# Designs tried in a protein design chat: VHH binders against a6qnr0. Part 5

Target 1, 346 residues: a6qnr0
Amino acid sequence: MRLVHLDLKGAPPKVCYLSEIFPLFRALGANGILIEYEDMFPYEGHLRLLRAKHAYSPSEIKEILHLATLNELEVIPLVQTFGHMEFVLKHEALAHLREVARFPNTLNPHKEESLALVTAMIDQVMELHPGARWFHVGCDEVYYLGEGETSRQWLQQEPNSKAKLCLSHMEAVASHMRARYPTTTPLMWDDMLRDIPEDQLSGSRVPQLVEPVLWDYGADLDLHGKALLVEKYRKSGFSWLWAASAFKGATGVNQSLTPIEHHLRNHLQWLQVAGSVPADTLRGIILTGWQRYDHFSVLCELLPVGIPSLAVCLQALLHGDFAENVKARVENFLGISSLEEMSFRR

## First folded at step 1 (VHH)

Design g2 (framework vhh_gefurulimab)
Fold by ESMFold2-Fast, scan of step 1:
Structure g2 (fold): chain B 346 residues (1-346), chain A 123 residues (1-123)
Amino acid sequence: as target 1 above (346 residues)
Amino acid sequence: EVQLVESGGGLVKPGGSLRLSCAASGFTFSSYAAAWFRQAPGKEREFVSAIYSGGSTTYADSVKGRFTISRDNAKNSLYLQMNSLRAEDTAVYYCAAGPYYRSSYSPSEYDYWGQGTLVTVSS
C-alpha cells in the first residue's frame, strides 16, 4: 500500500478541501490515508474535553470517510496511546496520568486509569471507523518513560526493566484492540522496539498483536542495517511490517539537497530496502507529512510546496524509479515546465 | 557547518532573572523552528520552550508565565528570558533547531544542538 499521512495538528482541513485533494492523491498513486486526528476528532461524553473548538463533527468524519471510499483510499486512523499525548495530558483533569508531573508528553503506564483512558479513545474512534482493517496506536518517542516516581520504584525491583514496562503497556493496548476488534490489526511506530533484543521481543506477546512501522526520513539510508532490523523483527515473531518515509519535513541534515531531492532520495532508498527483504514482509509505505506543531495556527500546511514533493514521491514509488519519463509526467501533471523551478524559487 | 552557540548563563539568586542567547550559523535559521531544553544534574534532558519560524510559541507547564522565548531572524538569534527563577531551574540549557516538528517536546525532533550554558539558581 501507499498511504498519505494527514497530520491534523494545528488546523483541520475543510471537508471541501479534502474533496479536492483525495482525487489528487488517487491520481498520483496513493491507495490509502493515515489520519492522525489528535484533538480534531469529535470525542464525546467523558472525553469531550479532548476535542478542539474547531474539531470535525461526527457527520463531517462520516463525510470524509465517504470521500475516501469514492476515491478508493483505505482509511487507517491514528490515536496516540503512550507518547505524544500532550493534547490529552495538558488538561488539569488528566494531569495525574502523566509519567512525569511536569511534562504532558508521556502517559503513566502503571495506572489502570491510563489504560481505561486510551482504550476509551480507541473505542470512540473505532465507532466512526467500523470497517478499519488497521488502526495505528502511535507509541513512538515515549520520552521520560521510567522517570516518574511510580516507575522509578517499580524499576528498583528485579526482574523489572524499562523494556518490560514499555512492552507491557503496548501489549495491554494492542490486546484490547485485538479482543474487541478482531478484524482490525494495530500498528505502532517502531522506534521504541528498535533496541530491544530479539529474545525479549519474542518473550512478549507484542509480535503476535502488532505490525510495526519502521520510519526513517533520511536521504541516505543504511540499507544493510535496515535489512538486519527487518530480519530481527521477523525472527521475533512479527508477521508483517510497514515502512514510513516523509514527503515534507525532516530536510535539515543535508543542505546540499533541495527539499524535493531529499524526499525523492528517501523514497528511492526505501524501494531498495523493500527489494532487499523477503516478499510478504512489507505491507506498504506511509508517506508522512508532518505539520509544525503550533497551538496558534489554524492553517493546514499541505500547500503547493508539499504537493509537488508528494507527486514526485508517490510516482517514484508507483513506477519503482524516477526516470526522465516519470519526471516529465509529473511536470505535465503539475502544469510546470521544470521541477527545478519549484525547488529553487522557495 | 551548522553551529548553535549559547551564552548568558550564570549564577543568579532565587526570584532573579537571566536572558539566554543562542547564535546560529551555517544554515538558514529563519526557516527552522528552534527550542530550549535543559538538563539538571543526574536527570534526563527536558523540554523548556519552542518557537516556530512564524513566531508561534509553546512552553513546558513548569516555566509557563515565567519564561519567554523569542527570536530575531535578522540576527540569526534565539533568546530565552527567564524571570522568577527557582532552585529547580538549575540546569545546563541547550539551544536546538529542526526544520519541521512532529512534537516540540521531543529532543529527537531536533537535528542541531548547541554545547549548552550553565544556569545556577542558589541562595
Scores: ipSAE 0.000, ipTM 0.235, lowest interface PAE 14.4, mean pLDDT 85

Design g20 (framework vhh_gefurulimab)
Fold by ESMFold2-Fast, scan of step 1:
Structure g20 (fold): chain B 346 residues (1-346), chain A 122 residues (1-122)
Amino acid sequence: as target 1 above (346 residues)
Amino acid sequence: EVQLVESGGGLVKPGGSLRLSCAASGFTFSDYYAAWFRQAPGKEREFVSAISSGGSTTYADSVKGRFTISRDNAKNSLYLQMNSLRAEDTAVYYCAARPSYYRGSSYTYDYWGQGTLVTVSS
């Protein structure tokens, strides 16, 4: 699969703009969308405090899903359940669920209330996504894990470790998904799994419950290292894996590559990784489009740099390369004489 | 060369006010998420406030309603207005920046200033 990631924090696009963007995604070769709602989801009841003032309504969410269906785009929703929980844990009523009191980004995995909170969030999102075949539970960049008072005390006891704490929470969240939504497979970002030894991963139930998403947004990937990481995950018991690239975002300080060249190279490197691992290992690739935190709509963020980059990257994935004929196809699609004209940002 | 340079620290009495500034150079500041952190004597570094490239803000619970973060992208500058200062606000304050696309590079703040000391004492 080829999924386009929509990061909706801060400045979500109006539904009418998505009616223009979804046909474009499909025309470029996307067959699905990963939607990261954050506080733009219309949480209700005891979770009403999590919704932003300008969050989508339930009817707007249904309209978005209708537009996706019309454009043959499979929707995968994403709810953060461990790290990147600032939109949840910033609230005074929920501050007691922080792993570390001074940082609102990490959920305390020792509290029964923490699991109850994130599973309630999942359940409300699933209620508006009843046909979802996959659901992403986040779990990336859990930086302060183990630094809270409860965790520090727990970690002093044998045989406890940060890896066991991490896997325990992941297993609890994924088990809830599998039990309540047996036709939905949970996904999670792989960074918290990368340094966990194979024997410890195999000893957990996590490999039987989730499909990890291996992400790397660099122009130069460690192809051998990626193949070894894939092999480790397969030996640990994971059945399917996903890749994640980026079609927009920081390109670093390298002035030799334009933003489009950087992102194209990233996708060509992931194609090489895919070709070097056994068949039936990678389910698909997620083209991430991380939102700037600046109140622009996703459409406004995509238009200057994102759309040309997305077109180049999706077409390269579709055709397995970016030869002159594919480049000409993209230029024709975008209505431009040369892709070089579109690289005004670095 | 990338640099973040803080200024405006000093000695102030409880209940007083202080304004910190941070000057960014060597990178396109307007594309970066910026934040203030602090480290009190004998304690770990803690988050104070953050601001997106477009002006969306977040605050630590201990400073909400008292501190205001702001930025001027045209001047490549970040500010922290501190009001109703308390003895527990005494710390070295650090300016920090990371790309707005947080998974596009480092998972922590890439660029840090050298810090400016704020002492709240009578």
Scores: ipSAE 0.009, ipTM 0.237, lowest interface PAE 9.0, mean pLDDT 85

Design g21 (framework vhh_gefurulimab)
Fold by ESMFold2-Fast, scan of step 1:
Structure g21 (fold): chain B 346 residues (1-346), chain A 124 residues (1-124)
Amino acid sequence: as target 1 above (346 residues)
Amino acid sequence: EVQLVESGGGLVKPGGSLRLSCAASGRTFSSYAAAWFRQAPGKEREFVSAIYSGGSTTYADSVKGRFTISRDNAKNSLYLQMNSLRAEDTAVYYCAADYSGYEWLTSPSRYDYWGQGTLVTVSS
């Protein structure tokens, strides 16, 4: 599969804009979208505090899903359930669920209320995505895990470890999904799994519950290291894996528009990784499009300026290379005489 | 420039029907969301119904099952079929087009383009 990632934090595209963009995604070779809603999802009831003032309505979510269906794009929703929980844990009412009181990024996995919170979020999102075959539960960059008072005390007791704590929460979230939505497979980012030894992974139930997404946005990948990591996951019991690249990035404040060549190289490197592992290993690739802060504005939508990069990257993936004929197709599709002449001024 | 012109309002008896029309010039409705709002005497402008760019529709609870919103892209027109009219439906009805983007179609403040309004009076 070739999924385009939509990061909806703070600057969500209007539905009318998505009606123009989804046909473009399909024309370029995408066959799915990963939608990261954050506070743009219309949470209700006891979760109403999580929705932004200008969040999508349930009717708007349904329209987005109808547009995806019309363009033959598989929809995978993403809800963060462990790290990157700032939009949830910034609220005074939920601050007691933080792993470390001073940092709103990581959920405390020792509290029963933590699991109740994130599973309620998953349930409300699934209510509006009843046919989802995959659901991404996040779990990346769980910073400060183990540094809370409860965790520090828990970690003093053998055989407890940070890996065991991490896997326990992941297992609880994924088990909820498998039990309640048996036709939906959970996905999660792989970074918290990378350094966990094979025997600890295989000793947990996580490999039977989730499909990990291996992400790397560099222009030069450690191809040998990626192959070894894939082998470790397979030996640990994971059935399928995903790759994730980037067609636009967020690498700090004041970053200029990302060069097309950097992202093209990233995708060509992932094609080499895919060619070096067994054929039944990778289910697909997710082309991530992270939002960035514009210091002259609260938030800036990057998708319109990222379209040429997306076109180049999707076509390279579809054709397995970016030779002259593929380049000519992209130039013709974008209505330009050459990619070297392309310019999107402010 | 964009202009929205409503028609079809009038006096009707309780239980009767009316069809409102809104003709757009300067831009099409086909790629954009459009909505009907109403304002009764002494009240704020309230949401009635909306149609999204893809054709999906939404209705205020008070009119659901009685009113039907539709669009004819070839005629660049928006319609509201009103059945089983009640005295409480008496209001000035406005059509609105969302060309600048929207986040919630039920909020009047989300719309930059409005018609002048057409009066609907339901009385014996």
Scores: ipSAE 0.000, ipTM 0.098, lowest interface PAE 21.7, mean pLDDT 83

Design g22 (framework vhh_gefurulimab)
Fold by ESMFold2-Fast, scan of step 1:
Structure g22 (fold): chain B 346 residues (1-346), chain A 125 residues (1-125)
Amino acid sequence: as target 1 above (346 residues)
Amino acid sequence: EVQLVESGGGLVKPGGSLRLSCAASGFTFSSYAAAWFRQAPGKEREFVSAISWSGSTTYADSVKGRFTISRDNAKNSLYLQMNSLRAEDTAVYYCAAQGRLYSYGPKTSNEYDYWGQGTLVTVSS
């Protein structure tokens, strides 16, 4: 699959804007979208405090899903369940669920209420996404895990470890999803799993429950290292893996490249990784498009800035290369006579 | 136009102190997480410190207790106070910003949207 990631934090694009960009995604070769709602999801009941003032209504979510169906785009919702929980844990009523009192981004995995909270969030999102085949539960950048008072006391007891703590929460969240939604497979960002030894991963139930998403946004990937990491995950018991690239955002690894060339090279490198691992290993690639706060509208970032990069990257993935004929198709699609030659230099 | 401009770099003796500044323009700085990275000659770019929009901080183990990151949103500025400098701190220091509102600031350079041009810090006699 080729998924476009929509980061909706801060302010949701109007449904009419999405009605314009979904056909565009399809025309460029996308066959799905990963929607990261954050506080834009219309949480209700005891979770009503989580929704932003301008969050979507339930009817608007249903309209978005209808538009995705019309454009043959598979929808995968994303709900953070461990790290990046600031939109949840910033609320005074939920501050007691923080791993570390002064930092609102990480959920305390020791409290029964923590699991109840994130599973309730999942359940409300799933109620509006009843046909979801995949659901992303986040779990990236779980900063300060193990630093809270309860965790520090727990970690003093042999044989407890931070990896064990991390895996136990992941297992609890994923087990809830698999049990309640047996046709939906949880996805997780892989960064918290990368340094966990194979024997410890295989000793957990996590590999049987989730499909990890391996992310790297660099222009030059460590192809051999990626192949070894994939092999480690396969040997640990994971059945399927995903890749994640970026079509916009930071290019700090090599500032000598133009942004569009950086992102194109990232995608071509992921194609090489995909070609180097066994068939039926990678389910798809997620093209991430991280939102900047100074641009509240998806159209403000995508149309003038991100669309040329997205078109180049998505077409390269669709055709397996970026030869002259593919470049010509992108130029024709964008209505331009030629892409800048300097944009594709080393 | 988004810009980050570093200043305050220079030559200092071991054990000395130096304060780096980063001036942000063209965006609502207070809504961004910001970070300092450094790159020593012949080495990869490495994380030094990050600060969230709310002022929460994180530090690399090698600088914890010696360096202090801070921000002044009214002045659209980011600072790095460097104390007890060592020869190993010699590097070009980069200011970086990223727009993930609900993040402390990632420790990996490829996740930052905006970068300054860098300022050289040399710790030598």
Scores: ipSAE 0.000, ipTM 0.117, lowest interface PAE 21.5, mean pLDDT 83

Design g3 (framework vhh_gefurulimab)
Fold by ESMFold2-Fast, scan of step 1:
Structure g3 (fold): chain B 346 residues (1-346), chain A 124 residues (1-124)
Amino acid sequence: as target 1 above (346 residues)
Amino acid sequence: EVQLVESGGGLVKPGGSLRLSCAASGRTFSSYAAAWFRQAPGKEREFVSAINSGGSTTYADSVKGRFTISRDNAKNSLYLQMNSLRAEDTAVYYCAAKPYWSGYYLSPDEYDYWGQGTLVTVSS
């Protein structure tokens, strides 16, 4: 699969805008979307405090799903269940569920209420996504894990470890999904799994429950290292893996590449990785489009700005390269005379 | 705008062998993923085998160990070596190709280019 990631934090696209861009995504070669709701999902009942003032309504979510179906785009919802929980844990009522009291980033995995909270969030999202074949549970960048008082005490006992703590929460969340939604497969970002030894991974039930998404947004990938990581996951018992690239986002200081050139190289490198692993290993690639809040740029919509990059990246994936003929097709599709017109000075 | 043409089908006895070929015309498909599907009378098209641009292969459980998929990029050709053929292998065999890698090699809906099919009959 080729999924476009929609980061809806802060300034979510209007439904009428999505009705224009979903046909464009399909025309460019996408066949699915990964929707990261955060506080834009219309949580209700005891979770109503999680919704932002300008969150989508349930009817708007249903309209978005209808538009996706009309354009033959598979929808995968994403709900953070471990790290990146600021929109949840910033609330005074839920601060007691923080791993570390000072930081709202990470959920305390030792509390029964933590699991009850994130599974309730999953359940409400699933209610509006009937028939979802995949559901992304996040679990990336779980900062400060193990640094809370309860975790520090738990870690003093042999044979407990941060890896076991991490895997236990992932297993609990994924087990809830598999039990309640047996036709839905959980996905999760792979960064918290990368340094866990094969024996600890295979000793957990996580490989039987989830499909990990290997992400790397660099212009130059460690191809050999990626192949070794894929082999470790395969030997650990994971059935399928996903790749994730980026079509927009900060590229760092790079005087030799424009942002579009950086993202294009990232995708060409992922094509090389895909060609080097067994055919029944990778299920698809997710083209991530991260939105960043800047207090000086509240009204900036990153997705419309990223469309030229998305077109370049999707077409490079579809054709296996970005030769002059593919470049000409993108220029023609976007209605421009040259992609250099969109290449800004470094 | 790429055309795929299968050949090599025919009548064979149980236990026999056949080699199917698929020739691509137009652009080279060295960067393409390619697959064989088959369709028996009254049934849906089912996956047989796939090969990605790097040469890595996947097989349906029913043919694993008996069939071998391969490609020759210099000749723009895809092959399926079929050994130890059984009556249940009787079907029209189709070659298919898509320009981009995807984990969904098993679904006919993922493929952009299709051949016309070649009949394989396994009978006494």
Scores: ipSAE 0.000, ipTM 0.395, lowest interface PAE 10.9, mean pLDDT 85

Design g4 (framework vhh_gefurulimab)
Fold by ESMFold2-Fast, scan of step 1:
Structure g4 (fold): chain B 346 residues (1-346), chain A 124 residues (1-124)
Amino acid sequence: as target 1 above (346 residues)
Amino acid sequence: EVQLVESGGGLVKPGGSLRLSCAASGFTFSDYAAAWFRQAPGKEREFVSAISWSGSTTYADSVKGRFTISRDNAKNSLYLQMNSLRAEDTAVYYCAARLGYSSGYYTDSAYDYWGQGTLVTVSS
């Protein structure tokens, strides 16, 4: 699969705009979308406080899903359940669930209320995504895990470890999803798993519950290191893996379209990784389109300016290269005479 | 005035060791997460290692077991102990600092403050 990631924090695209770009995604070679709602999801009831003022309504979510179906795009929703929880943990009412009191980014995994919170979030999102085959539960960049008072005390007792703490929460979240939604497979970003030894991973239930997404947005990948990491995950018991690249993202203080050459090279490197692992290893590639990196900064919509990069990257993935004929196809799709013009005007 | 100043770079033979230092001034270093990045000739800047405000560490796969990041908050300093150096470790090494609750320890855009870099050359 080739998924386009939509990061909806801040000013989300209007539904009418999505009706224009979903056909374009399909035409460029995408066959799915990963939707990261954050506070743009219309949470209700006891979770209403998580909803931003301009969040989508339930009817708007249903319209987005209808547009995806019309354009043959598989929808995978993403809900952060461990790290990147600023939109949740910034609220005074939920601050007691922080791992470290002064930092709102990481959920305290020792509290029963933490699991109740994130599973309630998953349940509300799943209610609007009936029949989702995959659901991404985040779990990346869980900063300061182990540094809270409860965790420090817990870690003093053998045989406890940060890896055990991390895997325990991941297992709890994924087990909830598997039990309640038996036809839905949880996905997780893989960075918190990279440091965990094979024997500890295989000793947990996590490999049987989730499909990890290996992400790397660099122009030069450590191909041998990626192959070893893939082999570690396979030996640990993971059935399928995903790759994640980037077609846009935050670059410096003045965020704009990142250089097309950088993102193209990233995708070509992932094709090299895919070619070096067994055929039944990678389920697909997620092309990430991160919005503003800093949740406290003034936001700006980046999706329209990311389209040229997305076109280049999707077509390179679809054709397995970026030879002159593929480049010509992209130039034709974008209605331009040369990709060099876009690089110059960046 | 915020500054990060690296030192300790130089020429070293393969298999050798080198210790980099980064001196922070103009801000409360102890409140910040810190990291080392490097940029080899002709390549993108890449993540090497990071340390949280409380001392938790993470490493790029290419340096795990060989490099050790540490901090001394009393001295407002960040360190990188590099052992078993290889030719591919040749790069300009940069220290960086950020408030810990922002995402992206592995991305250069996540960091608020940067040093000017110190060159490490691994060659005979």
Scores: ipSAE 0.000, ipTM 0.179, lowest interface PAE 17.4, mean pLDDT 83

